VH-VL binders against q9h9l3. Designs and how they scored, part 354

Target 1, 176 residues: q9h9l3
Amino acid sequence: PRKMVAIDCEMVGTGPKGHVSSLARCSIVNYNGDVLYDEYILPPCHIVDYRTRWSGIRKQHMVNATPFKIARGQILKILTGKIVVGHAIHNDFKALQYFHPKSLTRDTSHIPPLNRKADCPENATMSLKHLTKKLLNRDIQVGKSGHSSVEDAQATMELYKLVEVEWEEHLARNPP
Key: E = the ipSAE of ESMFold2; O = the ipSAE of OpenDDE; V2 = 0.75 times the mean of E and O plus 0.25 times the DockQ between their complexes.

## First folded at step 17 (VH-VL)

Design EE82 (framework fv_unasnemab)
Fold by ESMFold2-Fast, scan of step 17:
Structure EE82 (fold): chain C 176 residues (1-176), chain A 122 residues (1-122), chain B 107 residues (1-107)
Amino acid sequence: as target 1 above (176 residues)
Amino acid sequence: EVQLVESGGGLVQPGRSLRLSCTASGFTFDYHYMDWVRQAPGKGLEWVAEIRNKFNSHTTYYADSVKGRFTISRDDSKSIVYLQMNSLRTEDTALYYCARDEFDSGYYFDYWGKGTTVTVSS
Amino acid sequence: DIQMTQSPSSVSASVGDRVTITCRASQGISDYLNWYQQKPGKAPKLLIYDASDLQSGVPSRFSGSGSGTDFTLTISSLQPEDFASYFCQQANSYPRTFGGGTKVEME
């Protein structure tokens, strides 16, 4: 049961007009919120837009950052065979250029009972910040200096734990 | 291969100090929690101390029997974990093991060294 | 501190026997319980983690079960190399605590 981790990635803009999202930081926490991995990651392409307001990433973080290919290997070693929890997690997997089995993936932006507990429409896509404030009475992603992927991963795990029993039972009856 | 090699044990009189070292190889040392576990002659296992990884601020934890006397620390650049033992008592006589604490699914000691013997006697 | 009570303290058994060892926590520890094997003069070896997960390389005759406060380690068909001491350990909270151990002896 506790073969479960939560992940949150930060992306920077690469490619034309900075429209491509490239991985630049990844944080992974265990079931209790202890940090298994937290590294800045150097994209293989030139960074056009650091997106610092949201990513929290600055040029200084790239100086000793782990190259993408090496970081990807480290991250996949942690994720393989585990239930992976994330918020809008398809964006993280896309940035990692990775496919994780749907049966082992939990996306807190698409869990109807979680939205219901937050007094939100069951099929709405609610932000991590909103759900965390409503259900955990905690403010995350505060200010203009960017998000902490550690903080986001920890909040994501705590949110999932609120509905874990109910949702796992649902998935057992309705396998993805 | 993963290896943990303890050193620094010996015979000391009560009230004195010893520093144990555990040299690790074969894995990404700074990503792991590290623990010390001891075993008195003919007795069971007793957890002594833990130091967390760099991502969790190298936070330290101690058994009540050693709090205030023992200090666990680590040097990630050398892949060494230390146990500084002060104000030693005869009850501290034991074989001291260094253990790697895996925490990606629960918390468990998946690799142990052979241990280093500490004898506290007058 | 969470006290771990392990029973029996010793058991005499023959090759082929089914051996069960129990471990009881003084308060709920969910499934944060590990089992270790120790042979004379050697370091402990992890057998089972998180109550029921078999460590890689450990024979399938070893199994763990339980949750909350009551846990069991079972050896379905004892082999000569299984005569050893066995320890449970809780990892739910600090300080980490071990059971007193069970010695599995020949005959």
Scores: ipSAE 0.832, ipTM 0.917, lowest interface PAE 0.7, mean pLDDT 93

Design EE83 (framework fv_unasnemab)
Fold by ESMFold2-Fast, scan of step 17:
Structure EE83 (fold): chain C 176 residues (1-176), chain A 122 residues (1-122), chain B 107 residues (1-107)
Amino acid sequence: as target 1 above (176 residues)
Amino acid sequence: EVQLVESGGGLVQPGRSLRLSCTASGFTFDYHYMDWVRQAPGKGLEWVAEIRNKFNSHTTYYADSVKGRFTISRDDSKSIVYLQMNSLRTEDTALYYCARDEFDSGYYFDYWGKGTTVTVSS
Amino acid sequence: DIQMTQSPSSVSASVGDRVTITCRASQGISTWLNWYQQKPGKAPKLLIYDASDLQSGVPSRFSGSGSGTDFTLTISSLQPEDFASYFCQQANSYPRTFGGGTKVEME
C-alpha cells in the first residue's frame, strides 16, 4: 500500500439550459475500498437539471447538503499529497475547481495496459462500466435511478490495482 | 485540539459487567474508525475492538479473547465510543485505551487517550 | 490470526548508538505495519505507519523499512528521550495484532 485514494463525483446541470456541470456529490475511498468521504454537495448556483438518470441526485438530497465551499475544503484536505485515482478524472477536478499534480494523478480512462487487458484499443477511452464488466466481471451503474459514486470509486480503485505495479514502473521511467 | 477521554473503569468482581466510554473532541468524529486497545500491568499492547465510521455501516471487529463478551458501539451525535464488557475475567485486568484509527494512508492509531483502569478481582 | 514476533525483547544502549528493532509477521502483510513508542506512565505514540512513512513531528532519526514478513525500525543516533518501549502492529487483517515490544534501556 501507499498514500492513494480513488474519487468519483456526481454533477448536476446549472447555468443556461443546465449546460454547466456543478458538483453535487463526492465519494472518496482508500486503497482497500473503504469509504473516507461521501457527501451530497449544494452547488452555489441554481440547479436547472438534476440529471438524475446519471447522477442519482434528487431535490431531497440538496435539503441538508454540504455547501460547495465547505465540501471543497474537506475534499482537498483528503486529496492533498496523495496519488488520486479516477476515471476521466479531469471532469471531477474541474467540478472541484482544483488542480492536482499530474505526477500524482491516475486516470483509468487513459491507461493503455488496462485497455489491453480488456481487449480494447490501447488509445481508446472506454467507459468505467465496460472496463469493470470486462476485467472484474461486475455490473455497475445498473438501472434508471442514477449511478452510485461510492460504487464507481471502488470499481476505479480495483481496476487501477490490476495494473498498479506495471503502470507505476512505467511512470517512474516516463514521468508526466 | 484532538482529545480522547476515557472513563468508566473500576474494580469489579469476575462475572460482572462494566461499560467504558471515550469522549472525543477536536475532529469530525463520525468520519473516523475508533478502537480500544488494552495493556495488562507490566505487559504489552493488545488490540480489543474496532468500530468503523458512518460511511462503512459502523461495522465492528473483535479480538478472539473478547468475542461474545465485549460489544463496541458509538454515538456519533455525542462523539462517544463505548465498550460494553460482560462476563469479565481476571485476565481482562488492564489499562484500556481509546484510539483514533486513521485509514487514509494505511490503518494506524494516531491519537490515544490516557486510558482508564479496569481491575477484575475477587 | 497473524502473529507478530518482535526482537530483541530488550536492548541496553548509549546516547549516539544506532538501534535496530525487528518485527516478523507469521504471514505476508505487504506494508500494513505501524510502529509505536511508549514511555513509562504514558499512552503509546505513533512513530511510523505503512512500514516506512514517518508521522508528522517525529524526528528524522527514526526510520522504518520492510515489506511482506520482515520489518525493521531504526534509530540512527539514540537520544536521551528515546529510552522507551517500542511496538510494531499489523493492520493487514482482523484481528489487529501487536508485537511483544522492545524495551530500549539506558547504557
Scores: ipSAE 0.809, ipTM 0.913, lowest interface PAE 0.9, mean pLDDT 93

Design EE84 (framework fv_unasnemab)
Fold by ESMFold2-Fast, scan of step 17:
Structure EE84 (fold): chain C 176 residues (1-176), chain A 122 residues (1-122), chain B 107 residues (1-107)
Amino acid sequence: as target 1 above (176 residues)
Amino acid sequence: EVQLVESGGGLVQPGRSLRLSCTASGFTFDYHYMDWVRQAPGKGLEWVAEIRNKFNSHTTYYADSVKGRFTISRDDSKSIVYLQMNSLRTEDTALYYCARDEFDSGYYFDYWGKGTTVTVSS
Amino acid sequence: DIQMTQSPSSVSASVGDRVTITCRASQGISTFLNWYQQKPGKAPKLLIYDASDLQSGVPSRFSGSGSGTDFTLTISSLQPEDFASYFCQQANSYPRTFGGGTKVEME
């Protein structure tokens, strides 16, 4: 295995009527799915909407949460210099206010051979839940009490590993 | 600066118990897996036990030679990892190292303490 | 358990020599293989992790290669401070296991 990690973030609503997405949890796993980082993160702005149904975040999680500035430093230290795998990963990078090099970024929502294995159109954007069910025969994001970013990061790494060899060869021949 | 300091070694008779401690400093202790590795006089390295970080449920793993006799544990609030050694045998005589297990790119022991000596003799 | 067979057990070499140490796993371990150096009276020091990644601060004359079951540590031009024992270690599965070691001695 390469220097490769998978990330998944949870966001809460801040700003007017909770329309702004702010980072409130981040999970990072290694190549085998072991958890390197999993912390609740306190946004610098007032939380208007916890979006608990999707984020799984409640007021109790904010009590001892790591302030955004400190969490960002910890997370970036782990990500820097590594291949980072995610699903619709630009949303995670945006929430982190971070630019990761495209050459080291792998987005499982935009990998044509992965969609092909799932019997989906190569250029379609499929949800993590759908790809995980189709290719790994596993149900994630079950229920109405929110998602587990650990579970999502682990599923994302496993999905990438299904196409890792062919996709890395493709990228070597067709650099971004 | 990362430091690991082992203590608790000594001379004990077969069948007795001994508890080793390793005090860590200079890093976020609760984020790392911690391991014990031993080395018998003039011999090679033997992995003994591992305890995972708080994100992986402090799961423990042991070498077959020590299963049922040794227990690894940790106190994240004090940055200490322990090795409780029960029913000691002469074959347990060794220098015992504490090691930090980094697992972001494979799994590897990037820092080691100086070790603490355990001698099991009648 | 995965057994790590390391060879040779010892090698006599001179400064400037190329030294090669081999490690074989009894089962496939992907690239989960590390190399450590140990000098007399000292704790082991990490040289190479994940089969081929050089640890920061380790001289570039050290290199690692291999995948699956066969792995090699190479010292391209032996220096006086390199006379030491070397150990491979697999981290693919529990229990973690070390090779028997290779002592690099002055000829």
Scores: ipSAE 0.853, ipTM 0.922, lowest interface PAE 0.6, mean pLDDT 94

Design EE85 (framework fv_unasnemab)
Fold by ESMFold2-Fast, scan of step 17:
Structure EE85 (fold): chain C 176 residues (1-176), chain A 122 residues (1-122), chain B 107 residues (1-107)
Amino acid sequence: as target 1 above (176 residues)
Amino acid sequence: EVQLVESGGGLVQPGRSLRLSCTASGFTFDYHYMDWVRQAPGKGLEWVAEIRNKFNSHTTYYADSVKGRFTISRDDSKSIVYLQMNSLRTEDTALYYCARDEFDSGYYFDYWGKGTTVTVSS
Amino acid sequence: DIQMTQSPSSVSASVGDRVTITCRASQGISTYLNWYQQKPGKAPKLLIYEASDLQSGVPSRFSGSGSGTDFTLTISSLQPEDFASYFCQQANSYPRTFGGGTKVEME
């Protein structure tokens, strides 16, 4: 296949009432699910809300975390020039303050054939957890101690691979 | 900027041991898989061993010809990868290369050292 | 183990010639196939990775193609610096294996 990686980021709440989403962890895997990058990231602003139930981030993870500016540089080196797969990936790119070309972006929350295989409405936005259970028969994001961004990135790549051939053909005929 | 420097080779008798070292510089060492590849005099290339990065639990893999005799390890704090070679045989005689294994698009050796010579002879 | 059969073992060529080297895997390896160049007394140098991607700095006269079991390295117009040995290598599964090599010699 083409140069392709999958990404999943975890965000914490910063700013007034913790309403701003700031990058606090990023995981990137290759086509086979091997981990290229997995670091806790220290936001430049004070963390108001760890959002631990969803992010899995705790104060202990911030002690030796990579500063945002350094982490961003490392992450962008991996993503540049590659097809990047994610789920609701616009949130990840926003947290990274990064623009990735739409022609090289694949969002598993917006791929009609994937929803079709899962017996879901093609235009609906399905959760990563639901698609993974339905199509891969695997439970992810289990419990209330937060999500594993590595697990999520790996599941996202596996889901994309189920529709890769037909979706790449569609995109070649209908460029974004 | 990327450099790999092998050392530790030499002449050794069958049944003895040698430890090879490869000192890396110019990149984030703990993010990369590292491999050893050997080449017998006048022959082709033979992959020997691999050690994965810190994100993949430093998992190790070996060629069948060296399993149980060779051990690959790494010290990320020093940017060194090692190859401990035990129970050496004459067929282990080769130039041993250290290689950086990039795995962002496939898996490939994008940088190689100059190699260190191991001669196993009586 | 996946066996890599490389052909020819050697080829005599002149500057400007088109040179083709073939590599066959004993089982499917998708596109996990790399090509390396080695000059006498030197370490191997990566030319092509993942069957068809040119390594940075490698001249465009080098190209790779193939998928599954059959792969080809092509040098469209041989230059003096291209007289060397060439090796394919599969990275689909462990152990990783190399082809036997092809020596490109001056006619």
Scores: ipSAE 0.832, ipTM 0.916, lowest interface PAE 0.7, mean pLDDT 93

Design EE86 (framework fv_unasnemab)
Fold by ESMFold2-Fast, scan of step 17:
Structure EE86 (fold): chain C 176 residues (1-176), chain A 122 residues (1-122), chain B 107 residues (1-107)
Amino acid sequence: as target 1 above (176 residues)
Amino acid sequence: EVQLVESGGGLVQPGRSLRLSCTASGFTFDYHYMDWVRQAPGKGLEWVAEIRNKFNSHTTYYADSVKGRFTISRDDSKSIVYLQMNSLRTEDTALYYCARDEFDSGYYFDYWGKGTTVTVSS
Amino acid sequence: DIQMTQSPSSVSASVGDRVTITCRASQGISTYLNWYQQKPGKAPKLLIYAASDLQSGVPSRFSGSGSGTDFTLTISSLQPEDFASYFCQQANSYPRTFGGGTKVEME
């Protein structure tokens, strides 16, 4: 396959009232869903809100977590020069304080053919959970203990593969 | 600089055991899949075994010719991958290479050691 | 198991020649096909991965193509250092399997 990986990050709340999203876990998988990277990441700022219901992050995960600057370097080394697939991936790149070229970015929350296959409005931003259930007949993000970024990255890659041929053709004719 | 150094080869009689080691340096060892590939004198390459990284549960895979006799394992704290070879047969005679398995864009052996020779003879 | 059939087993060539080596898989392997070069007394060296991606540091005269079951390694203009054995390898499924090798010899 192409040089293509899928990413999913978990964020915790830092800054005033916990309104700043700071990276606390990152998972990266290859084209077949094998895990290239999966580390808990220690933000440089005090964690105000673990957002555990969604992030799955708890205080114990911060013990021995990789410091943000080190983790960022490791992650960027994997992403650079590759097509990176994610869901609402803008949030992940923002948490990484990273700019990835639009020509190498694939956001499964903004791929019209994918929404069409799921019987959803083409311009709607559907959740990863909804698309995965409709198109892969799989339940992800089950329960109340937070999401698995590995599971989410794997589902994201599988969803992209459903439309890869047609979407890559579209992008070749209509460069971003 | 990425380096892989194999050791533990030697001359051994059929039915005996031998343990090979491969010491890695110059990269984040626990992030990579590691493989053993062998080559009999004057012959081609034969894949022997693989052990996956810490993120994929150190899952192991074996060629049918060695299943049940060989065990691949790793010590991430020491950056060493092992091949425990039991019930050795004359057809196991070969140069044994340790290889780093890169899997970001396909699956491929981008670095190899120089190999360690195993001779099984009576 | 996926069997890899490589041809020819040997080829005699001169410096400047175009050399083509083929590799056939017994079942579809997408683009999970790698090419390695091996010189006498040396470990194999990766040339091409994922059927067509050139490994860093490998001269551009080497190229790979193919998908599914039929694959080709081409050396556009053979150099003295290219006289060696070449092996294809599938990485689509376990066990991983190699082709029988092709020896490129001087005419």
Scores: ipSAE 0.848, ipTM 0.921, lowest interface PAE 0.6, mean pLDDT 93

Design EE87 (framework fv_unasnemab; at its last fold request DockQ between E and O 0.80; V2 from the best seeds 0.88)
Fold by ESMFold2, fold request of step 20:
Structure EE87 (fold): chain C 176 residues (1-176), chain A 122 residues (1-122), chain B 107 residues (1-107)
Amino acid sequence: as target 1 above (176 residues)
Amino acid sequence: EVQLVESGGGLVQPGRSLRLSCTASGFTFDYHYMDWVRQAPGKGLEWVAEIRNKFNSHTTYYADSVKGRFTISRDDSKSIVYLQMNSLRTEDTALYYCARDEFDSGYYFDYWGKGTTVTVSS
Amino acid sequence: DIQMTQSPSSVSASVGDRVTITCRASQGISTYLNWYQQKPGKAPKLLIYGASDLQSGVPSRFSGSGSGTDFTLTISSLQPEDFASYFCQQANSYPRTFGGGTKVEME
């Protein structure tokens, strides 16, 4: 078993006009898709825009949500020392106010062999929804009820596994 | 400090029931899988049952030797895992350990209790 | 069910010896193999998880290797506190299964 996890986060709008993206849910799965963490998180600032159509976050989710500082500590403890897989993962790390080593980071939105398997241009940035439909024959993020960060993290890990051997060898030959 | 304390063992006749408890402290109980592992006198280790965490629906798994007779359950609000043992047989005689099952990188029992003894005889 | 065959069942050794214990799975288990140490009257203690990763606080004289079906635990220089029983355990599939154990004793 590789020290590898997948992460997905949902954000809400804070700050002026709700333009700042603040963490409101985080899900982490192990290599087999078992859920290590799935909590709603209370941002330290007032929520201006729940962004519910995409985030799935509603006011009721915040009633017993874990304060950001506590949640961040729990999450970083899981991530430290591990390869972390995500989709457009820089957004997740930004919301966590955290830097993860590039040598331990895998971003399914930027893996050329994965695009090639999906019959997509190697340098295109493809959505998780598109890659999941093409390569796993599965519909995610359906409807207007918002995304499931558990579903999205699991899909991200499954996508990475399709190219894991090839991509890990590539990175060993071409360290970032 | 992580602690696992088993209780509820004893001497019983075949066909009777016992309920084991394992009280956990010093960690985030509802994030972990929990297992029971037993060891018959002078014998090796035998996995008995597992219950997953709240994020994985508290799904349960059993060894064939106990399936249909034993039930694992948990109360996350009290940080307790239970083993209900019905229709006990002499071959169920063992020291029963409660174990924490960590699953971030593989699956492994990183903390064990001291165990509680179950004797099924006469 | 995946059967775990552990060898030898016992070994007599002296302080300073290199001790090797093997474990064979009846089916491929990738690297989902753990090693535990148990002393009489005590609970098992995790030594190695994932075939080769040392648990925190375990001395570097312990090492694990293997993948697939064949696995090895090595103690590079036996210490007095290492006289104990050792068990392998697969975590690839349910039911979780243990090897029969190896007793390492003073000669």
Scores: ipSAE 0.862, ipTM 0.926, lowest interface PAE 0.6, mean pLDDT 94
Fold by ESMFold2-Fast, scan of step 17:
Order: C-alpha cells, then sequence, then structure tokens
Structure EE87 (fold): chain C 176 residues (1-176), chain A 122 residues (1-122), chain B 107 residues (1-107)
C-alpha cells in the first residue's frame, strides 16, 4: 500500500463579520477509508459564525475541542511525507497554515481524467457532492445539519482511486 | 518511548477462564488499533484478535479458532487492552503478545510486548 | 481464510551469503504483506511493511518485493545477528494470517 491519506476540514467564521475561515474540525482517512484522525479543533480567535449549515459545528463541540496549535502538530505529523488527497485542498492547507509539497498533493477538484469520467469539462472545478453522485452513485452532504468531514474524506479517497493509476503515471512524466 | 506490558497469564485447567491485560504507554493509545498474537511452544505466530480505535467504533475481529470463546476489549482512559479467554483448551497454550497495529501506510505491528505465558493443562 | 505458504522452512547459510525467503498468498492481497524477524526468546520485530517499505532502524541489506500473491524477503549479505526466524503476514483481510516461518541457521 501507498503512503497516501485523504483529508477534509471544516471551518468556522472568525474575525470581522465572520469573514475569516478558521479550522474547527479535521478528518483524515487511510487508503482504505479507515479513520486515522477526527477531532474538533478550537480556533485561537473568537468564533463569530459557526456556519453550522455547512460545517456541522455547534458551540457544544468547542467545549473540549483540541486547541489549534496542538491539533495542527498532530495533523502535520500524519501528513508529512505522505501523498495527501483532498478536494479543493488549498482551503484545508490554508486553514492549517501549512505548506504541503505539490509533488505529494492530489486535488480531486483539479484532475482532468476524473472530470472526464463524470462527463464534465476537464478543466472545470466540480463539487465533491457532484463527482461523488456521478461516479460513486452516492449522496453526500445531505440535509441542513452540516457536512461530515469523515464522509467527505472517504468519498475523496474513493474518487481518487478511480483515476490513481493513470494520474500517477501522468505526474511521473509531468512533475508539478 | 512506546511500551506494551502484558500480564494475567498463568497455569490453568481446561475449561477455565483467564483475562490478559496489556498496559500501553508512550503514545496516543486511543488512536491505534490493538492486536493479540500468540505463539505455541516451538511453533509459529498465530493472530488471535484485533480491536479498532475510537474513530472506527472499537470494532472487533477474531481468528476462527477463538471465536465465541475469546473477547477483546479496551479501556482508552487507562490505556489498556484486554483479552478475556473462556472455555480454555490445551491447544490455547502459548505465549500471548500484545501488539500495536499502525495503519497509516498499510496495516502492521510496529511494537510488541514481551508476552505473557498461558499454560492450559490438567 | 487467506493461507500464507512460506518457503523454505529452514535454510543453512554463512555470513556474507544472499538469503531469499518467499511467501505465497492463496489469493490476491495487493501489497498488504509484512515481514517480521524473531530471535530466540524475544518478541517479533517488524522489518518490512507494505511488501517493500523498510521500517526505520532496519539495515538496508533487508529488502522486500512482490505484489498480489508472490512475495520475497532478501538479505543481501547475511550478518551474524541475522540468524533468526522470519515470518510473513498478510493484512489484506480478516483473519490476519502468518506464514509458517523460515529459520535461518548457521552452516
Amino acid sequence: as target 1 above (176 residues)
Amino acid sequence: EVQLVESGGGLVQPGRSLRLSCTASGFTFDYHYMDWVRQAPGKGLEWVAEIRNKFNSHTTYYADSVKGRFTISRDDSKSIVYLQMNSLRTEDTALYYCARDEFDSGYYFDYWGKGTTVTVSS
Amino acid sequence: DIQMTQSPSSVSASVGDRVTITCRASQGISTYLNWYQQKPGKAPKLLIYGASDLQSGVPSRFSGSGSGTDFTLTISSLQPEDFASYFCQQANSYPRTFGGGTKVEME
């Protein structure tokens, strides 16, 4: 098996009018979808907007949440040296205040063969929900109670596995 | 430093019960899968049971030879994994190892205890 | 259950020899195959995981290869401390299963 994990983060709004996105939950799964990490994370700044409709995060989740600095250390320990798969993963890395090497990063929102399989324009940015429905025949992010970052990370890994062989060959010939 | 210390072994008669314990230290115990592996005197290794971490519902798995007789469990607050062994048979005689199951890059036993001996004899 | 057939059961070798141990799975296990070393009176020690990844601290003379059903552990130049038993183990499916072991003995 490859040294490959998938990540999905949930963010809450901090700063003026909740404009800043701060990490509030992170889920990481292995190649087979087993959960390596899933913790609520307490931002260092006051939470203005929980964004519960999308994040699934409520005030109760913050009571015993892991402080950002500690959670970041735990997460980076898992990610370092591994191929990390995500969807629009730049948002997750930004929330983590982390730079992961491009050569070890796989973004399922920017993989032309994956869009091709879904009958979407190769260079368009498609949502995780859309790709998962089209290619895995599975509905995720259902309802108005927020998303499951575990579910999203698992779907992201499964989507990547559909194009893994051809995309890794492409990257070997065209290093980022 | 990662340490696993098994205890609870001994000499017992067939049909009786024993509970083995494995106390872990030096790592985030509730994040890891934990396994029991045994070795009969002069024989090879036999996987016995596994219990998954808190993020995977503490799901349990067993070898066919022990299903229905052995129960694996864990107490994450104390960093202990247990193996409850009921209806013991002479063929359960072995050194019982506790092992940490790392699953970030495959599934593998990266740390083992020194083992605790179970002898089932009349 | 997936059966792991390991060969040879024992091999006599001298320091400096190349030693090859093979492991065959009764069905495909991708690369979910690990190798362990066990010295007399000691617990097993992980050598290789995922068929070919060398565990930290393990000497580079140890290497693993294979995928699917056929796997190999190679010791390129046997050292005195390498006389031990070696076990393969599949982690693809439950129950987890070990090979019967190979004892590497001094000639």
Scores: ipSAE 0.859, ipTM 0.925, lowest interface PAE 0.5, mean pLDDT 94
Fold by OpenDDE, fold request of step 20:
Structure EE87 (fold): chain C 176 residues (1-176), chain A 122 residues (1-122), chain B 107 residues (1-107)
Amino acid sequence: as target 1 above (176 residues)
Amino acid sequence: EVQLVESGGGLVQPGRSLRLSCTASGFTFDYHYMDWVRQAPGKGLEWVAEIRNKFNSHTTYYADSVKGRFTISRDDSKSIVYLQMNSLRTEDTALYYCARDEFDSGYYFDYWGKGTTVTVSS
Amino acid sequence: DIQMTQSPSSVSASVGDRVTITCRASQGISTYLNWYQQKPGKAPKLLIYGASDLQSGVPSRFSGSGSGTDFTLTISSLQPEDFASYFCQQANSYPRTFGGGTKVEME
C-alpha cells in the first residue's frame, strides 16, 4: 500500500475553439493523503477557456505556473513504479500525454465492489462526488469556485482504500 | 548532489536560546518534509521535530520533550530549515542533525547533514 | 507514543557471518519501519525503508522483513565495513521514534 499514489488533474481549454483539454493543474497524494505534488501547469498552447467553474483555474494561476514539459517530467518521476489510483484516470493520463501500465493502474470509476458498496450498479460509471458523498459522507466539488484537485485526489485514495483488499485480491486472480 | 549543512550550534547556559539552521541544496527543497533529529553524546537517535512542505501547509510536529520550547520553521525561498530552541536544558545537549524526509513510499530520512553540536551547561 | 524495542543492544560477529537484528513496536506500525546505519563520527545512513525496501546504493546483503510489530534487519554475510550501529525507526505515528540501537562489533 505504501507504493500507491492518487492523482487528479485539472484541465483548461486550448486550441482554436478551446476544445482541447490541456493540463493546468496536477495533484498527487500518497497512501495517507499527504500531498506529494500540487502545481499549476502552463500549457504549451494559448488558453482559450479556463473552465474556471469546473477546473478552478484562473488566469492569475498561470503567472508562475510550471511549464508543461517540466511538470510532466516531475509528475512522471513520481508515478514511475507506483500503483496509480485515480477517478476516470484515462482523462488525466491523456492530459499528461502519458499512459501508466494497466497492471499498475486503479480507476475508482471502474471498480464494481466500490459501486456495490455505494448501492450503485456495479457496472455503472459513478461520479467521484457521488461516491465520496455516499461512502465517505463528505461533500467535495461544492460551490462555484471549481474543483480542488488535492481534495479530489485525497477522496479518490480514501475510496480506493475501502475496497483495496478485495480489489487487489481480485486483480491478483484476474490480472489485466 | 543533495547536501544538508547545519549551523548555529554552540555552548550555552541553561535557560538561554539558540537558533539552528540547515541549508539545503541539490534538490527541490519546498517539495520535501524536513526534520531535526538529535543524538546525545554516546546515546541513540531522538526525533525532535518535523515541518511539512508547502503542499501540506508547513504543518509542524514536535517531540514531547521539546514542545513549547522549540520551534521548527522553514524559508523555502532560501532552502533553509530552522530550529529555534528556547529555554534550553542540559538534557538538550546533543548533536543536531537536519534530515530530508521523503514520503512517496513511506516516510523515511534519506539524507542527513553532518550535524551541529549544541551543548547546554552551567 | 510507540516504543521501539531493538535487540540485541550489541552483537559480536565475524566477517562472513549472518547477522540479524530485531525491532519490536509497542503497537502495529504496518510497514512504516526504517533501518539506519551509523558509523562513529558519521551521520546515520538509510538502509531500508518501508520495512523491506532497499535504499538505492545499499548492498544487497542487507535485507529487511516484517510487518505489524515485529521487524528484522539481516546482513547475510557481514563485511568489514558493516561494523557499525544500527537503528530502527517507526514512521507510522507521531512522535517518530527510534529503537535503542544495535552495535555490531568485531569478534
Scores: ipSAE 0.946, ipTM 0.964, lowest interface PAE 0.4, mean pLDDT 97
ESMFold2, look of step 18: ipSAE 0.808; ipTM 0.914
ESMFold2 (binder alone), look of step 18: mean pLDDT 94; pTM 0.954
OpenDDE, look of step 18: ipSAE 0.931; ipTM 0.957
ESMFold2, look of step 19: ipSAE 0.835; ipTM 0.912
ESMFold2 (binder alone), look of step 19: mean pLDDT 93; pTM 0.951
OpenDDE, look of step 19: ipSAE 0.931; ipTM 0.957
ESMFold2, fold request of step 20: ipSAE 0.853, 0.829; ipTM 0.922, 0.909
ESMFold2 (binder alone), fold request of step 20: mean pLDDT 93, 93, 94; pTM 0.950, 0.950, 0.955
OpenDDE, fold request of step 20: ipSAE 0.945, 0.945; ipTM 0.964, 0.964

